# Ledger of designs, part 35: VHH binders against Flagellar brake protein YcgR (ycgR)

Target 1, 263 residues: Flagellar brake protein YcgR (ycgR), of Thauera aminoaromatica (c4kar8)
Amino acid sequence: MAELSTPSPASPAPLDGGRGDELEKFTLRGARQILQLLQDLITHRGLITAHTGGGHSFMTAVLKVDEERGRVVLDPSPDPQANRRALAAPRLTCVTQLDGIRIQFPLVGLGEGQDKGRPALFAPLPAEMLRLQRREFYRLQVPLAHELSCLLKAEDLARKPVEVSARVIDIGAGGVAVVVPTGAAEFVIGGTLPACRLALPDGEPIELDLEVRNLNRQTQRNGTEQLRVGLRFAALPRAADTRIQRYIFKTERALNAKARGGL

## First folded at step 1 (VHH)

Design va5 (framework vhh_vobarilizumab_d1)
Fold by ESMFold2-Fast, scan of step 1:
Structure va5 (fold): chain B 263 residues (1-263), chain A 118 residues (1-118)
Amino acid sequence: as target 1 above (263 residues)
Amino acid sequence: EVQLVESGGGLVQPGGSLRLSCAASGSTFSSYAMAWYRQAPGKGRELVAGITSGGSTSYADSVKGRFTISRDNAKNTLYLQMNSLRPEDTAVYYCAKPYEDSWYFDYWGQGTLVTVSS
């Protein structure tokens, strides 16, 4: 073998999922940088999706950073099963956003205990954090009030065509994440869902092809579980890309205005 | 966390068969959807076949009817049975599992070379 291409974050993926050369330039390893970033997540009340492996995750938040003991304190799930999965996991993969920048970090050695007399999860400070400062990695968390949906054209377990109306929970330049009822359709990673319809608040639904990227059973902060499907835009037309970008920009602007009290 | 190790590649004549295996390390293999991709010299990676945790399968049109993807959850192993092989099937074959909550990243194995030639 002669030449091997350096993998890019967009395509193809790094061979070991997190160790590509492109990701190294976005990796924070300094203890002070890591402490500051975690503190910023606390200050901005950043919601974290903690992946426990096996397609399971739960919603959490950093409650506290204990600099002297070198650990983070996390909000446990109200679902005891989600907490048991987390404690049994060899690693949590934590994903969040700060100021539109995607942040990912591992937690190893999770334990449970109490903070101020309330149940809490504890983990050593991560040795590294990814801070992906590229527009293509940004995901807008879709406001529930927008009632964004995507009508998916899929197959059921008997290979029969079905249409599933799925709620869009996040959207970016590369795709959407949706919530579907368990068993509503069969999804195959890498499979294409043709002629799906993405409904934005303004205008007609956008017809587009979607590629299934990931599947995850996520435990919400209220303790309920939902199936999340990550869908990549396949061959996105320019007009559709423009409408999606406009929606993202306008929604971020409106959310920033609300955060400032609507001044 | 997850490591994927492919095996079973080799040299085979047109019309022959090979069975690829992907051994996944980790306690949660049965919960993941898995896929096989391939990359021929000078081409990008393309999806060959996918399988859900429940066993539903999907195939690229170029291999439909010739290849069969399957899994053995008790052994944490993914398989690709390749029949009626053609010279255009020559590629490095990769086992893949999606990286958590990412549209752009998958866990990939090291790959196994399949050469279809006399």
Scores: ipSAE 0.000, ipTM 0.242, lowest interface PAE 11.8, mean pLDDT 78
Fold by OpenDDE, second read of step 3:
Structure va5 (fold): chain B 263 residues (1-263), chain A 118 residues (1-118)
Amino acid sequence: as target 1 above (263 residues)
Amino acid sequence: EVQLVESGGGLVQPGGSLRLSCAASGSTFSSYAMAWYRQAPGKGRELVAGITSGGSTSYADSVKGRFTISRDNAKNTLYLQMNSLRPEDTAVYYCAKPYEDSWYFDYWGQGTLVTVSS
């Protein structure tokens, strides 16, 4: 009778990702909240990508939450090697989506066993779960027909002020991605573009400050180079936020309706 | 999964120099912009320096002329050369990479502590 030493609930390692004050807002640490979220994953049969480190991952699902024993039951991989990696890993990083919201949580102390006569993986309940609220991290791909644009106040190569009309390709509560012609302006990561104007279909342009977060040069199939610029809303008035959210929701509904054959 | 591991932090006297390194794994390093951030005790995280995939660099005003960001794509490594260090540069320094196809959140390392003290 090998006494299965119940692995001491090792404090779950912090979630891999931007440990910033910003992530704390999205981190669930309440036991009830965690349990509810795990139950929701079960109810929706959400597939989970479990990362074992070293670039390896496997697909799993939460099968059961055992509140009495304080453990989660996972579906093992059909690949025995993946299961071995999982069991050998000091930490399992689980990533999934529920209703378009990215969920990430660590599992530590993984073990194997049987649940109702079926092979299963077991781990203590996570101490924390990251739920990236759709509203803040969701990016709506802007339909080409909407022709959203953003007037950027930037500088050229000579550091002279220039205005660049940029096409908005995606939009979220936190920012926009835009495409600008190559050479139209010089952008610096972390730089602020003040008093820009975001044009939405429903009214007057929104004046806002933008922060450059990312720059990516893309070569189109036709050989033309375009610069994709990721921009964060540095200061967004509440009224503007409401308008942006309204646009996103309206557009999503329309797209979904069309996808269902209703349009 | 993208992993970032910072190194090179330590204790240095005012006026001294340090070189930080960030090893990136799990992604095409050369295709993405990278950045250094820092967080001083009791303060928020702030951008220190950024570098595009093309090699264009930017700096916070507080470090301009003293710090140099660079990258070695062959080694998947980001660097921060810090010269003329000041006590106010004391912070945990973080390497950051934008999430693929996302502009709203970044991958972060665990950070490396830089202490500038006499």
Scores: ipSAE 0.023, ipTM 0.463, lowest interface PAE 4.9, mean pLDDT 84

Design va6 (framework vhh_vobarilizumab_d1)
Fold by ESMFold2-Fast, scan of step 1:
Structure va6 (fold): chain B 263 residues (1-263), chain A 118 residues (1-118)
Amino acid sequence: as target 1 above (263 residues)
Amino acid sequence: EVQLVESGGGLVQPGGSLRLSCAASGSTFSSYAMAWYRQAPGKGRELVAGITSGGSTSYADSVKGRFTISRDNAKNTLYLQMNSLRPEDTAVYYCAAVEYDWTGSEYWGQGTLVTVSS
């Protein structure tokens, strides 16, 4: 089931290996901190994108931490093929967000079985978890209620121009990730999509050029598959940058207020 | 962290074969996911094949059954065996190393030119 895609997932902001010294200070390696963070993900019902390699990912969640067996219990995908890809993968990269910070961790040795009579995926507790509290690594998960969209100017399989309205699933300082129906358009990594239009809630759509950075097929929790496209801002006008940052800031504040209001 | 140098490109007739190599120098080759990309003049970069740290492989539809990606961790080398070459395979081929976390930065080589022509 291998498909054309970069190993770098579309939704998360790219991480720079040259920042290894900075990333180390955000890496949790203590068992207590790891257990607490995993429990926080359970408490907040944090959705996790699990990248299985070959440009594939699926949505999951931590259901339980089994401290006695040193395992995490993950929600399997309703798509059996996504589960088989995950089980075949030598490593999973799990990416999520909590309180506006990026959380990322590897899982090695994924297995399947049952937990209390229900299908489940199991993995040993991660030895490390990355907790990035820096704006440059932050990707805002766009609330569905905002109906944020980007009109993409792309090409079909015959290289004829096509316009696709794509839902924006995350946004950061350097780009957006969008979801499109499979087959709606053809994307080439490194290709430029000119004069695309990003619709923010406030004001006119922003016209900008987008570069395709990555592609992956993500299986949603309901079992449907969508093509996720990671797009980098090219030649971003200063006014557009200001509007995007303002949207991110306002939305983060609103989401944080909702989380705090739950108490 | 890691430096990549491609070799093995050249001129070959349609139906011929080439083996590309990518030599990695630096620290921890075995921990990287590796990939081959290609770029023809005037086109964007296209992912050709990928291989994980554990050896799982993926291929573009246009090269499935013709190309084979492999790695030799003892030699810090990535390979692309290209069989049944077609004129449309003509491109500069780039080696890329991707951080273990699958969201990390990509390290790139300078590329090696493959020309498939009669």
Scores: ipSAE 0.000, ipTM 0.134, lowest interface PAE 14.4, mean pLDDT 78

Design va7 (framework vhh_vobarilizumab_d1)
Fold by OpenDDE, second read of step 3:
Structure va7 (fold): chain B 263 residues (1-263), chain A 118 residues (1-118)
Amino acid sequence: as target 1 above (263 residues)
Amino acid sequence: EVQLVESGGGLVQPGGSLRLSCAASGSTFSSYAMAWYRQAPGKGRELVAGITSGGSTSYADSVKGRFTISRDNAKNTLYLQMNSLRPEDTAVYYCARDYLEGWSPDYWGQGTLVTVSS
């Protein structure tokens, strides 16, 4: 009788590797902010999936925040084995949602005890909490056939204004990634590119301000090097946001239909 | 593999002139921005001058009016003409590729030593 090793549930794919820099804007590190968010979780009775590693998880909730002792109180699992795994884990990864926003935070130094005569798990307050708005993090890979482009208004090394036509490779509610030829312009992380133009298939280009968030060199299959530039929408008019969202939705639907054999 | 080889460094008196060269190989030189950096003893590496693939130039304030960066795409060579040299210009000078990223260059030379001393 070959014990069919039930495939260990795939560890939730690491949040799509938006490079650490993109996550920083969504990371809370302030003590007051962290406390408030934890209190909000208590108030809303938010269920938390606590990942203990090895593909194991259990459901918990924040029961209390002890500010004086700098600790969070969690509801233990009804499964003693889950609690043992949690206590043995070097890190607990907690995932929840509040008001449609995904919240993720690590807990380290987990211990067991009692709170008001009831079994409880205790951990020091998290050093950071990540708030991910789904809408901001989802990035659609732009089909090559759509030929989305963005006209970037940048500067060269001499601070001379230059315009660069960039291909859009991915798009989300929060920004775009583009590729530009090497040597096309100087880009500075944190720098603003004003009055750029994003070309969508459904009408006139959208004028917008972009902030440089990431720079990566990419080597193409043919050996040609390109610069991938991650850009945040610094100022996006509401009408433009609606158009972008519509494009994303329409494109996703089409891609899904194609994947299902419908197109 | 991209290689950058600097030459032309040496000892020069204050007020003197020197011309550095950087020979590039292994890539299409004309497609990339290039730059000169320098590192003085006990100091960090700093940008001296940059030149785009299109020939636009930029200079550090400390060398502006004294140094001139140029390139010969036919020879795959980057130059730095240094005039009115000062003791504070003493450093190892490095050639680098891809200055336009505003990030870190992807390729560096081994450097050439420039010493300005009486």
Scores: ipSAE 0.000, ipTM 0.268, lowest interface PAE 15.0, mean pLDDT 84
Fold by ESMFold2-Fast, scan of step 1:
Structure va7 (fold): chain B 263 residues (1-263), chain A 118 residues (1-118)
Amino acid sequence: as target 1 above (263 residues)
Amino acid sequence: EVQLVESGGGLVQPGGSLRLSCAASGSTFSSYAMAWYRQAPGKGRELVAGITSGGSTSYADSVKGRFTISRDNAKNTLYLQMNSLRPEDTAVYYCARDYLEGWSPDYWGQGTLVTVSS
C-alpha cells in the first residue's frame, strides 16, 4: 500500500461528550498510559489549546508531571485575563496533537502557584485521556525486527481447518495486513477467522476474531508470490485495544525519532 | 444498505483525460474517508488515491501530479480527475468507503473500466 494519509494538524475544537460510546475505544484510563502520554507531550514540547468555556481558550504546555503529588504543571498564559478565566472554570478541555494524532483530556481543580520560582498552573492528573488516531488511510509499517506475527485459523480449499502463521506487515486501530504464501489457505472477503492470535513484542498473544476485508497478490523481486490479506478486528477487549494502540504509538514515535537522526 | 455506483469510465487516447464519479447512498457520506482503487487484468487491486472526511488527500506514486481526488459532500459524490493518461493506467477502477478509524474498505462499488489506447 502506498503512504496515503499524512493528517493535517487537527482542529483545536473539542469533541462532543455525547459520542462517548464511539470514543470509548480511544480513551486511555490506565495510570501508566496517562503518565507516559503526558511525558511524551513534554518531550516533544507539544502545544496545548486549553478551552475554558464560553468560547475562550489559551495556549499552554505541560512543563512537568509530578507523580508524587499526582499533578501536572502547566505553563500559564502571558495574558492575566486568560489565567483568571482558567482558574474560574470548573473544567479545562485540553486539545493537542502529537505526531498527527489528536489528544484530548480534561483538567479539573486548576490552581496557581510557583514551580522553581516561576509562575505555574497546577491540576490533578486527568483520570482519562482521549487518543484519537484519525489517519484513515495511514497504517504503521511494522518493522521487520519486531517479528510481529498473527496465527490465523482458516480453511484450505478442501474445507479442512489449517493454521497459518502470517507476518504482520502493517497495523492500524481497526486491523492488520498480513502476508501469507499463495495457496496456504482459502480467504473470502467478508469471511470470519475465529480465535486468531496476534503476537505483539511485549506480553502474551492477543486472541481475537478477524474479518477478511481485502486480498492482494504481490509478486516479489525474486518471483515468489505472496498473498496480502487485510483483516479487521471484529471485536476487541478494551485491554487488547489498549495494547495495540500503545504498540502503534510507541513504534511510530520511535520510527519518527529515527528518521530525524535520533536513537 | 450502503451502495456505491461508479461512472465515467471509457476509452481514451494516451495523454487524454477522464473524470470518474462515485455516487454514494445509504450512508453518512461526509463522515467517511473514501478511496479509488484499480485492478488491471491478472493483477490485484491497488490503491490509487484516498481522501479523508476533512478533505486531506493522498496518492500512489504512479499517479501523483496526474490524478486529483475530490469529494462533494452535498451531492454524496466522490471524484477522480485523471489527466495525462498512460496505457499502464488501463484498469477497472473501484470506488470504496473506508471504515472509520482508517483500516481497509468496508464497501466497494461495481467498478468502471478505463482503457487507455490509441
Scores: ipSAE 0.000, ipTM 0.111, lowest interface PAE 16.3, mean pLDDT 77

Design va8 (from va1 with E99T Y100F W101Y S102E G103S D104G Y106W; framework vhh_vobarilizumab_d1)
Fold by ESMFold2-Fast, scan of step 1:
Structure va8 (fold): chain B 263 residues (1-263), chain A 119 residues (1-119)
Amino acid sequence: as target 1 above (263 residues)
Amino acid sequence: EVQLVESGGGLVQPGGSLRLSCAASGSTFSSYAMAWYRQAPGKGRELVAGITSGGSTSYADSVKGRFTISRDNAKNTLYLQMNSLRPEDTAVYYCAADTFYESGLWDYWGQGTLVTVSS
């Protein structure tokens, strides 16, 4: 979320991409807005899942927006078959996330070529882009000053129960991402951590079951290694959902006030 | 991976009731958020009701108080109980499943079941 080198491993299926009244409110059609959003994806190194149809997709990124030629330049797949499927497809549906905001757009007329001597894929600029900024898609980056923590009920290398206090780095409607010192516990993607306790400022810790969704190891600047763990709320009672939502909205309001109309 | 099959659609009189079912095949039904969408002829697909893996529910304003979404994880089945049906409820109803952290994005869709409300 905060960590752009570690996107969520789950890739959601494409939405209708501007078809249907529900999505029209979230569809950007202005050329300048489209260019700015594509540039934001470049600046933040956003990874894109490109769906080629028939249940096939590949990971790509926007490398460049060529305003003079009216096109985007994409990173080709290392798999030649994925590139062949993409070139044969009448349309690519591109899905990505930028700071918890879901972004989806079509690319039509995909071609292959070179950018500065390197293989690249290119397509005309999309005429529309879907940008969904709703509660269910949003991930709040937790301020360090909040010292938000989650006490994890996990296992060590020998499968013995251990408790680890993990710092919460982002939080959304569906889960949290936490940082754990390397070696403090072992995690298995798909594994359940029962009876964990999420500490929020406004009351007693919330007891909840968490499912491990992703793992990423990072070496800090001081040479220490930390594990980032993405955790899904396996079952979330209404009262807990309400408290988490309240924390997210209050923190967003405080951050907006501090930014003083910042961009 | 999840495959979804809807059933229970049909012709019903205004004021009547129908129960839709969505049978899921695949090993992780209990971890999915689920939803019902509908699409009337010439219109886009709209969200009717949603339910999280934890059982929290949400409804479109047009169906609140009339429709109830529920799930049975032991049977891998999602339900939509539709009461006090109106002609404007006529649509193809779709079941959807989501494996993502954030709800509202749908990885899997069923093929739909037709509901016609008319005299």
Scores: ipSAE 0.000, ipTM 0.109, lowest interface PAE 16.3, mean pLDDT 77
Fold by OpenDDE, second read of step 3:
Structure va8 (fold): chain B 263 residues (1-263), chain A 119 residues (1-119)
Amino acid sequence: as target 1 above (263 residues)
Amino acid sequence: EVQLVESGGGLVQPGGSLRLSCAASGSTFSSYAMAWYRQAPGKGRELVAGITSGGSTSYADSVKGRFTISRDNAKNTLYLQMNSLRPEDTAVYYCAADTFYESGLWDYWGQGTLVTVSS
């Protein structure tokens, strides 16, 4: 009689990967929502990467949701060592994708047992689940042929206003990375560049505020120094967001078509 | 895809020192902003220190003057030197990477390394 070690009802640790406020809109905490999402994972046979710490992980799946007992049933690894690591871990970080949406949730208090005569892992239901759309984090490498540019309203070393035309090298829903000549302007991380203009291939430039989030000096093969500037969209209008998303989507489609030999 | 692997955690006495490392896979390490987060038992995850791709650093007030974040781009490794450790520093420490510094939505996370400060 294998003593079913009942998983201790430890409250799952929050998935707070940043400023709690920013992730709140992506975090499910409702019991019904969590149960539904877990059920969806079962229905779609979603494979889950379970991280046990120390760089170790194994593939699993949600086999069952036991609402009465408030627990989730997972498929154990075929590797006994992975299962031992999972059981020894204070926290299991589960990562999966459903319909292009990244899903992440913690499990704590893992135990082993049997479900319908098959070995299984058991854990209390997660207290929260994080849903992140890939599109929100994905950075499209802008094709050189598109010649996307951003007019930056910045200041020079003397704090004199300057306009810098910067090439956009990547774009996502949250911002752009641009390259500027070294010395073209002074950028301060956390600083705001107001009333900038992002030029997309279609339509009028988008006026927006940009926040400097990253600075990286790069030396080109020819010895020329450039500054890569990571910029976050500040207060992006909905219409502008739609245009940016459309551009990304269309470009990705075109790139994929080309990769398949269609263009 | 970038994989992050933390190491260097362990048990240390109050007032002691520890150095954490985060090894990043891939060739684009130098392009990423990096950060250390920590999560104490029963608490939320909090930012400890950050470093931009350009080398600019920031620290939580609770660790300022005691901790130092640094990076070695040649080794694709992020470091956290922790000095004058306190019991309240006990936590799982996580490495994070993102294109943007302090975006709040980090692209990549490590699995964490446990630091325990106890007499």
Scores: ipSAE 0.000, ipTM 0.227, lowest interface PAE 13.8, mean pLDDT 84

